# Miniprotein binders against b1l550, part 221

Target 1, 279 residues: b1l550
Amino acid sequence: MRLPEELLERARDIHSEAPSHRIKLDRVGSFGLKVPVEFKGFLLLAEADVWVSLPEGRRGVDLSRQVEAIYELSNPPKDPFSLCREAAISLLEKLNYADSSGVSIRFDAPLQDGESLKYYGVEISSIASDEIINKIRVEILGMTACPCTAELIRAYKSSEIAATHTQRSLGILEVSTKAEHPDPDKLASIIERAMSSPLRTYTKRPDEGGLVIRSLSNARLAEDVVREMIHLFLEEFGHLPEDTHILAAVRSMESVHMHDIYAERSFSLDEIRKEISSH
Short names: E, the ipSAE of ESMFold2; O, the ipSAE of OpenDDE; V2, 0.75 times the mean of E and O plus 0.25 times the DockQ between their complexes.

## First folded at step 21 (miniprotein)

Design lm9 (at its last look DockQ between E and O 0.91; V2 from the best seeds 0.00; counts 0 for: pae E 1.6 > 1.5)
Fold by OpenDDE base, look of step 21:
Structure lm9 (fold): chain B 279 residues (1-279), chain A 83 residues (1-83)
Amino acid sequence: as target 1 above (279 residues)
Amino acid sequence: SWKKVRIKFTFDPEEREEVLEFLKRLARELREKYGLTTLIYQEDGKIYIFVKGDPEAVDKFIEEVLKELEERGVKYTVEVEEI
């Protein structure tokens, strides 16, 4: 049953009323929307969050208008970077009372692995506040081999290739910049190359053996992985603005312990360049 | 009442980056002065300024931006669109 439209003339506009407490809110919106996006030839159903600021003198936001804004831009499906940026701008333009807006889009990105697919996690964001800030977070699993245990076993058995414990490790790169979003495939590649070895969706027996041998020959601490990620990032993305902010992190799901090992570094490009140049 | 305006600038590519930084500073000053909401962004080699707020304040913002660009002697084309 649709209520008569005439009721809108009689009913108070609750959203436009003054709140009981005059307090500005930073983000008010719809979280967990599903939107189609086109990424590398794949049509994906992504999760999206949309929000705007709310001034102290307004009780609520127009949520329907926010939802309309992103879905208008989602048909036909487009790349998630353009969608994120355009939707953030559209929200700020459409919602009179908002002084800032933001959009986040999350999905699993396909990555070719021979004849099969692997994947990495992506979260893309754009915030419109005086300027546009673009943020991207990439997460991908790799494998690490412990160099400490390898050294102990080498000392004990005098083997050329020492056995050691191996584990899955999650690598994370988060970049916030006033430039365009960095290429997520390049970020994923940096993380994989920083690990002892990549993971594979499908392995034949000889390939599996080779993968393990590679990891043993390239044993790395979680700390080593983070440092390598930063090094590789600077080589690939050192051209970004100096005020670009980066988080590089690794969570190693240790196979000999019940807990994980975690390492991270947060920095701006300006800061890290000064640090490296001082050594 | 709210007025919303999108200003589209086309600059010489060689001067665009310098002008952009100038416009960012200017927009910030004027936003604070007039109590406006502004957004500066680039698309397809053009610089956009979105401004919204009180109609008289928006008009003053536009006038001051254009005046400052003229005084700086920058060559540009401009399109102003009310949204």
Scores: ipSAE 0.739, ipTM 0.917, lowest interface PAE 0.6, mean pLDDT 92
Fold by ESMFold2, look of step 21:
Structure lm9 (fold): chain B 279 residues (1-279), chain A 83 residues (1-83)
Amino acid sequence: as target 1 above (279 residues)
Amino acid sequence: SWKKVRIKFTFDPEEREEVLEFLKRLARELREKYGLTTLIYQEDGKIYIFVKGDPEAVDKFIEEVLKELEERGVKYTVEVEEI
């Protein structure tokens, strides 16, 4: 059933009216859209949010045009970074009243793990106003080995026993920059290298034993993992614009506690360089 | 009514970054002066400026951007597309 087109001349255009309360809104959009993306040879199901700003004098957003903007670009599937950027530009072009637009895209990224795959979380965003600001957040699980317990056990047996508690820890790097999005695999690698050991999809027992022994040799506090993530990030991405903003964090699910430990640091590149040069 | 224009610039590669910073400052000044929405970005070695707003204001924006580039004396080509 299609309603008669002439009703458009008779019905109020509710969205174009002024609202009762003239208050600007920062983000109005469609959230949780499912879109296909092509990432490093994989066809993945991603989830996207699209939005625009809404001025104080406009009651509502043309939501179907927002969905149209990203859908037109997502078939056939393309690289998620290109999709994100192009959709943000398209939104600003399509919706006359908006002075800014944004797109976020979330997916689980495959990563080679021996003869198998493992996955880590990726969320990218592009926000268009006077310039484009790109944001990427990666989250990947690794293993940490507690150095405090390791030292107590060493002291107990004069280094005869190399033991401590180990746990899964979630590492997080989030980057906001005017440059292109950093490569998510490189961010994930930084997180994994900062931990005591990466997690594996599977190992045979001799390899598992070796992995555990190496993790004990690389015991780290959550605080030290964050510091190492920052150090490695600066080595790889120190060339980004000075106003690039980073969050580095770890949430460690401590195996001997009922609660998690959390550590984080936010900084801009110019801020952290001043801090390091002062020591 | 609204006017929407995409301006595509091609500059010599060695000049592109310096000109981009100049265009960013100019676009910010002119958007404030004329009450426009602008977006400046790079793609495939070219610089794009998208501008929208009142038709007369958009026309003045384009005119002033081109005038300032000519006075700066940089070599460029330009394509103006109304969207």
Scores: ipSAE 0.623, ipTM 0.893, lowest interface PAE 1.6, mean pLDDT 91
ESMFold2 (binder alone), look of step 21: mean pLDDT 86; pTM 0.844

Design ln1 (at its last read DockQ between E and O 0.95; V2 from the best seeds 0.82)
Fold by OpenDDE base, look of step 21:
Structure ln1 (fold): chain B 279 residues (1-279), chain A 82 residues (1-82)
Amino acid sequence: as target 1 above (279 residues)
Amino acid sequence: DPVKEAFKYFMEAYRLIQEAWRLLRKGDVEEAAEEYEEALEKLEEALEIAKEAGNERLIRMIKKMIEWVKEWIEELEKKLKG
């Protein structure tokens, strides 16, 4: 049922009215939209959030225009990076009262694991204001083996490869930059290489044993993993702008404790270079 | 609408920047530099239109992007001369 246009002309534009309280809002938008994206030959249905700022003198945001902005750009499906960046700019154009906009796109990225697939989590964001900032967050699971327990067991029982507890660990790299979003596959690879061993979707018996042995022979603290992530990141992405901001983190789901171990470092490229050069 | 027109030129410029990034990933540095130069021209047009419209926020955004593109061009020129 479409309301007669005449009735629409008589209706107050609620969104353009002055609010009861003149307060600016930082983000107003639609969260949990589904948008198709093309990623490395896969057509994926991603989750998207779109928002703008709202000035103190306006009661509400025109939400329909926000939704139009992202869907106009998503047909035909394109890569999520350009979609995110262009949608952020389009939001500012369509909603002229906004001083800032943002888009976030989330999906599970497929990663080849032999003849099967594993995955890692991706969140791509772009924020537009006086500047356009691109952000990417990659999360992937790996395995860590504890070097402390290994040392205790080695002291107790002489073994070439000391037994130790192993656990799943979530590695996180978040990068914010004025440049292009870094390659998520490369970020995922850095995280996996920083762990004791990667996880596998499927294992044959010899492969499973080998994976565990590799983990035991490469025992690492959560702190070691974060430091290794940073080291590998600098080797691969040291060419990014110096004002690029990075968060490297790991959450270890400890198998001998009821709680997780967490370690992180936040830094800019200029900051970390100065730190490393001072040693 | 001058503001809408300025955004049109800005979006075109940003698409050219994205193309430059794609070219850089392929190692096509010279072609990337050309795309940045074209983007800069579009941004300069956008700036003039935005000034006429008196939209201070859009002016700031365009000026910042011009600054970035000039920096990127300078970096590429250093790579090409080295």
Scores: ipSAE 0.824, ipTM 0.946, lowest interface PAE 0.6, mean pLDDT 92
Fold by ESMFold2, fold request of step 22:
Structure ln1 (fold): chain B 279 residues (1-279), chain A 82 residues (1-82)
Amino acid sequence: as target 1 above (279 residues)
Amino acid sequence: DPVKEAFKYFMEAYRLIQEAWRLLRKGDVEEAAEEYEEALEKLEEALEIAKEAGNERLIRMIKKMIEWVKEWIEELEKKLKG
């Protein structure tokens, strides 16, 4: 059933009225939308959020136009980066009373792991106002091995044990820039290379042994994992605008304790280069 | 609607900028610079329409993008010289 179009002449347009309390809102949106995306040859079902600002003089947001902004662009499926950026622009066009718009798209990205796949987390966003800012967050698990415990065990005279505690660690890189979103595979690679060893979906004994040897040979403090992430990021992405903002972090699920260890650093490219060059 | 028309030209320009980014990933610096220059032309068309419509926020958005694209062209010119 479809209602007669002429009813629009008789019904109040509630959304365009002024509210009884003239208070602007920063984000009014539709969250948890399912959108198809094409990423590196894979067709994935991603989750998206869309929002706009609402000025103090407008009572409501036309929520159906918000949903239209992203769904009109998502069929046929396209790469999530163009979808994200273009939908943010489309939101401002469709909801011309808004001062800003935003789109976030989340998916698990496949990564080759021998004969199988593993996955890492990706969240991209684009926020459009007077300027358009593109942000990406990548999260991937790796392994860390404690160098302090390894050295104490090596020095232990009554036993010849090559050991230390190892644990899963979640590495995080988050980048905000006026340029295009960085390639998430490169961000994931930076995180994995900063750790003691990557994690595998599946190992057999010879491979497992090699993984353990690698982790012991690359034992690192959580603090140094973050420092290595920053070093590797600068090598790969030093060409980005100087006002690009980065957060590098690791959450280490320390196997010998009931609690996690966390380290992070945020910076702009200009800021970190001055810091490094001053030493 | 002139505001919608200005957004149409802005989106066309932004897609050219995205094409320039794709070309840069392939190492096609000269072709990327050409896409940036074409994007500037579309942005100037969008700016003219936005000024006629009197939409100050859209004018600021277009002007900011013009500023960024000019900056990106300058960075590419440094690469072409060096």
Scores: ipSAE 0.746, ipTM 0.921, lowest interface PAE 1.2, mean pLDDT 90
ESMFold2, look of step 21: ipSAE 0.721; ipTM 0.915
ESMFold2 (binder alone), look of step 21: mean pLDDT 84; pTM 0.811
ESMFold2, fold request of step 22: ipSAE 0.708, 0.725; ipTM 0.910, 0.917
ESMFold2 (binder alone), fold request of step 22: mean pLDDT 84, 84, 84; pTM 0.809, 0.809, 0.808
OpenDDE base, fold request of step 22: ipSAE 0.821, 0.811, 0.801; ipTM 0.941, 0.938, 0.935
ESMFold2, fold request of step 24: ipSAE 0.710, 0.723, 0.709; ipTM 0.909, 0.914, 0.911
ESMFold2 (binder alone), fold request of step 24: mean pLDDT 84, 84, 84; pTM 0.810, 0.806, 0.811
OpenDDE base, fold request of step 24: ipSAE 0.811, 0.818, 0.813; ipTM 0.937, 0.940, 0.939
ESMFold2, last read: ipSAE 0.694, 0.731, 0.625; ipTM 0.906, 0.918, 0.879
ESMFold2 (binder alone), last read: mean pLDDT 84, 84, 84; pTM 0.808, 0.807, 0.811
OpenDDE base, last read: ipSAE 0.810, 0.813, 0.571; ipTM 0.938, 0.939, 0.821

Design ln2 (at its last fold request DockQ between E and O 0.90; V2 from the best seeds 0.79)
Fold by OpenDDE base, look of step 21:
Structure ln2 (fold): chain B 279 residues (1-279), chain A 82 residues (1-82)
Amino acid sequence: as target 1 above (279 residues)
Amino acid sequence: DPVKEAFKYFMEAYRLIQEAWRLLRKGDVEEAAEEYEEALEKLEEALEIAKEAGNERLIRMIKKMIEYVKEWIEELEKKLKG
């Protein structure tokens, strides 16, 4: 049942009314939308959040216009990067009372692993205000082997390859820049290469053994992994603007402890270059 | 609506910037520079319209983007001369 349009003339526009308390809100929007995107030849259903700021003199946001903004741009499906950026701009246009807008798009990115697929987590964001800032977060699981336990066992039992505990570790790279979103596949590759070994969707017996041996031969602390991630990032993405901000982190799900080990470094490209040059 | 028109030119400019980025990934530096120059022209149009409308926020956004595009063009010119 559609209400008669005539009723709209009689009804108060609640959203445009003055609020009882004149307070600005930073983000008001719709969270958990589903939008189709095209990524590396795959059509994916991604989760999306859209929001704008709300001035102190306005009671509510026109939420329907927000939803319209992203879906108009989602048909036909396109890459999530351009969708994110363009939707953020469109939100400011459609909601002229907002001084800032934002879009976030989340999905699992497929990654080829032999005849099968593995995946990594991606969150793409764009914030529009006086500037447009693009943000990407990549998360991928790998394996780490502990060098400390390996050293203890080597001291106890003479072996060329010392036994040690291994665990799954989550590597994280988050990049914020005024430039284009960095390539997520490259970011995922950096994380995997920084760990003791990658994970596999499936392994045959010889492959599994080889994977473990590789891990043992590349034993690394969580701290080592983060430092290696930063090093590899600088090699691949050193051309980004100097004000680009990076978070490199690892969460190691330790197999001998009830808790996780976490390590991180936040930095700008300018800051880290100065640090390295001072050594 | 002059504000809507200014946003139209801004969006067109930004799509040109995105195309420049795509071209740069392919190693097409000269073509990318052309797209940036076209984007700059669109941004200048957007700025004039926004000034006429008196929308200070939009003016700031456009000016900042113009600064970025000029920086990017300068960087590309250095690469082409080197």
Scores: ipSAE 0.840, ipTM 0.949, lowest interface PAE 0.5, mean pLDDT 93
Fold by ESMFold2, look of step 21:
Structure ln2 (fold): chain B 279 residues (1-279), chain A 82 residues (1-82)
Amino acid sequence: as target 1 above (279 residues)
Amino acid sequence: DPVKEAFKYFMEAYRLIQEAWRLLRKGDVEEAAEEYEEALEKLEEALEIAKEAGNERLIRMIKKMIEYVKEWIEELEKKLKG
C-alpha cells in the first residue's frame, strides 16, 4: 500500500526536530545491507553497514538517504574498495548535519589454491570526517605445529619420532591508514607464510603427506607466528604513512587443549621501527 | 547548493587520487604526479566554494586533503629528479 503524497505536506519532519534528551550519537546507521561488488573478475554479494554521527540537536537520521549513498554507487557493481571509500564521502554530502560517516563492506575473497579456489574473510571500512581513514581486516585459516611438544618427543629416549600436535589457527591482520587499502591477497599471503603450513581445499595422498611434513618442519609458537606476520608486513607495506596502525593476531584452536591460545600485537609503523632500531 | 558543488569537486579530486594510487602500483611515477596535480586543482576549487559557503567542517576536510596531496607531489618530484 502506498499512502497519498499530499500527506508529506502536512506531517512534521520528525527527524529534524530536537530530541527530548540532547545527547549526541556516534553511529546511527543501516546495517546488513546486501550490495553487489566486482572483485578480481568475480561478482560477489557483499554485506555492508553505513552510518553517520548524529549531533545532539537533531532527533533522527534520514535513513533512506543513508542507503541511497551506497546503492547509487553500487549499480553497476564495481570494485569494493572504491565503493567503500566513495560511499563514505557521499554519506557526508547527503547527510550534511553529520560530523563523520562510515562504511564497512564484508565479503569472502576468492584465492587461487592450486587448481582450485579457496576463500578468506575480508572486511574493509572507510571513516570520513576531517580525514578519510581506510581500514582493512583479513582473516584466514592456516595450520600450526607446536614446537614444544615436538622437542619433547624428539628428546624421548633420544628417539627419531617426528611428531607434534597440529591444529587450525586463525590469522588476523588489520590495517588502518590514510592511504589506499592494502591488497587483501597480499595480507592473506603474509598470514599464511607466517603459519606452519597453509590449509588446502583438497589434497591427494602425496600432496597431503608433503603438507604435513612441511608443517612439522616449520613448527612455530603462536607468539612467533605473530612476530613473523609483523616482519613480513614491514617488508611488503613499510612504505605506508608512518601513522598507519596495524593489529597482528593469531587464535590457535589447540588440538590437545580444551581452550584456544591467542596472541596479538598492535602498533603504528613509526612505533615498530623505533622498537626494532633500538636492538 | 554550494556545499553540494564543493563535495562534487572533492569527490572528483579523490577519484584522481585513487587513480594516482593505481598508477604508482604500475610504476608510472610521472603519470601519478600529473594525477595528483590535477587533484590539487580540483581541491583548490572545492576549497574556494566551501569558504564562500562558510562551511568550516568542509573547509577542514579539504585542507587536510590538500596537505596530503602536496606531500605526495613533493615526494614524487624527488623521485623524478633521480
Scores: ipSAE 0.690, ipTM 0.907, lowest interface PAE 1.4, mean pLDDT 89
ESMFold2 (binder alone), look of step 21: mean pLDDT 86; pTM 0.828
ESMFold2, fold request of step 22: ipSAE 0.690, 0.674, 0.654; ipTM 0.906, 0.902, 0.893
ESMFold2 (binder alone), fold request of step 22: mean pLDDT 86, 86, 86; pTM 0.829, 0.831, 0.828
OpenDDE base, fold request of step 22: ipSAE 0.824, 0.814, 0.809; ipTM 0.943, 0.940, 0.938

Design ln3 (at its last look DockQ between E and O 0.94; V2 from the best seeds 0.77)
Fold by ESMFold2, look of step 21:
Structure ln3 (fold): chain B 279 residues (1-279), chain A 82 residues (1-82)
Amino acid sequence: as target 1 above (279 residues)
Amino acid sequence: DPVKEAFKYFMEAYRLIQEAWRLLRKGDVEEAAEEYEEALEKLEEALEIAKEAGNERLIRMIKKMIEWVKEMIEKLEKRLKG
């Protein structure tokens, strides 16, 4: 049954009514949308959230317009960064009662690893209000080797390369800027280079031994990994606007501990430059 | 709908800015400056329409983008001289 078109003129517009309680909402949207994206030659199925602010005088959000904002731009599939940024602007246009809009897109990014692939986590977002702020978070696993235990064993056994505990560590870089989203592969590379060693999809036993030995030669505290991530980030991305905000963090899943070790630093480019210049 | 028209010009400008970013990654500084200049023209058009519509938030958004684009043009012009 198709309803008569004339009802459109008679039906209440529930969304445009005032709510019973005049309270603004910060984020109202559709979460967990599946969108196709093209990333560096790969066609990926990404997950997206879209939302707007809702003023105190408006009862509801037109959800179909929210979905339109991203799906109209996602066919044919295109790079997720342009999709994210443009959808945020389109969302603010389609729902012009909102003071702000946001889009986030999440996917596992493939990275070449010899004859195979490995993957790291990417979440990008764009938030449009008086400004458009582009944010990217990259998470990738690496290997860390404890320098304290290595030094104790070296002193005890007088060896150049000593045994120590090694573990997987999750490195995190998050960047918020008015400029373009940084390239996630470059962020992932920064994180891996800051670790004692990268992780591989698979290794043969001689190569596995070499990987572990190299990690012992590059033993690092979680704190040192974060510091190195910051150093490498500044070399690659120091040109971004001065008010660009960065979070650098490591969560180490310590093989000999009952708990994780965590280190984190957040800063703006302006702040960190002043800090470094004071030394 | 003048608000929709203003957003159309704003989106066109933003796409030009994204192209300028792509060109800068390739080292094409002169071409990137040209894209920013065209984006500024679109933003000025969007601003006039937004003012006629009386949309204060959109006016602030466009003005902030104009300020940033002008800063970027100045920076790129200095690179071209040097």
Scores: ipSAE 0.687, ipTM 0.904, lowest interface PAE 1.4, mean pLDDT 89
Fold by OpenDDE base, look of step 21:
Structure ln3 (fold): chain B 279 residues (1-279), chain A 82 residues (1-82)
Amino acid sequence: as target 1 above (279 residues)
Amino acid sequence: DPVKEAFKYFMEAYRLIQEAWRLLRKGDVEEAAEEYEEALEKLEEALEIAKEAGNERLIRMIKKMIEWVKEMIEKLEKRLKG
């Protein structure tokens, strides 16, 4: 049932009223929307958040306009990067009282693994204000082998390949830039290459053995993984603006401890270049 | 609505910037530079409209984007001469 339009003339516009307390809000919007996106030939149903700022003199946000903004741009389905950026700008246009807008899109990215698929987590964001800032976060699991335990065992029992404990580790790269979102597949590849070995969805016995041997031969601390991620990132993405901000992190789910080991470095490209050049 | 018109030109400019990025990924530096130049023209139009409308926030946003696009053009020109 649609209410008669005449009721709109009689009803107060609650959203445009002055609030009881004149306080600006940073983010008001709809969270957990589902939007179709096209990614690497896959049609995916992604989760999306859309928001704007709310000035102190306005009681509420026109939420319907926010939802309309992203869905208008989602048909037909397009790449999530362009969708994110354009939706952020569209929000500012449609909601002229807002000083800032933001869009976040989350999905699992498919990654080919032989005849099967593995995946990594992606969160894409764009924030529009005086500038447009694009942010991407990539998370992918890998495997690490501990070099310290390997050294202890080698000292105790001489072996060509030192036994050590292995564990799953979550690698994280987050990039914030005024440029385009960096390629998520490249980011995922950097993370995997920084670890002792990648994970596989399906392994035959010889493949499994080879994977473990590779891990043992490339034993790395969590600290080593983060440093390697940064090194590989600079090689691939050193062309980004100098004010680009990066977070490189790893969470190692240690098999010999009840807790995780975590290491991170936050930096700008200009900062890290100066640091490396000084050595 | 002058504000709406200014946003139209701004969005067109930003789509051109996105196209420039795509071209750069392919190694098409000359074509990318052309897209940035076109984007700059659109931004300049957007700025004039926004000034007429008196929208200070939009003016700031457009000015910052113009500065950034000019910087990118300069970088690409250096790359093409080298």
Scores: ipSAE 0.737, ipTM 0.919, lowest interface PAE 0.7, mean pLDDT 92
ESMFold2 (binder alone), look of step 21: mean pLDDT 85; pTM 0.822

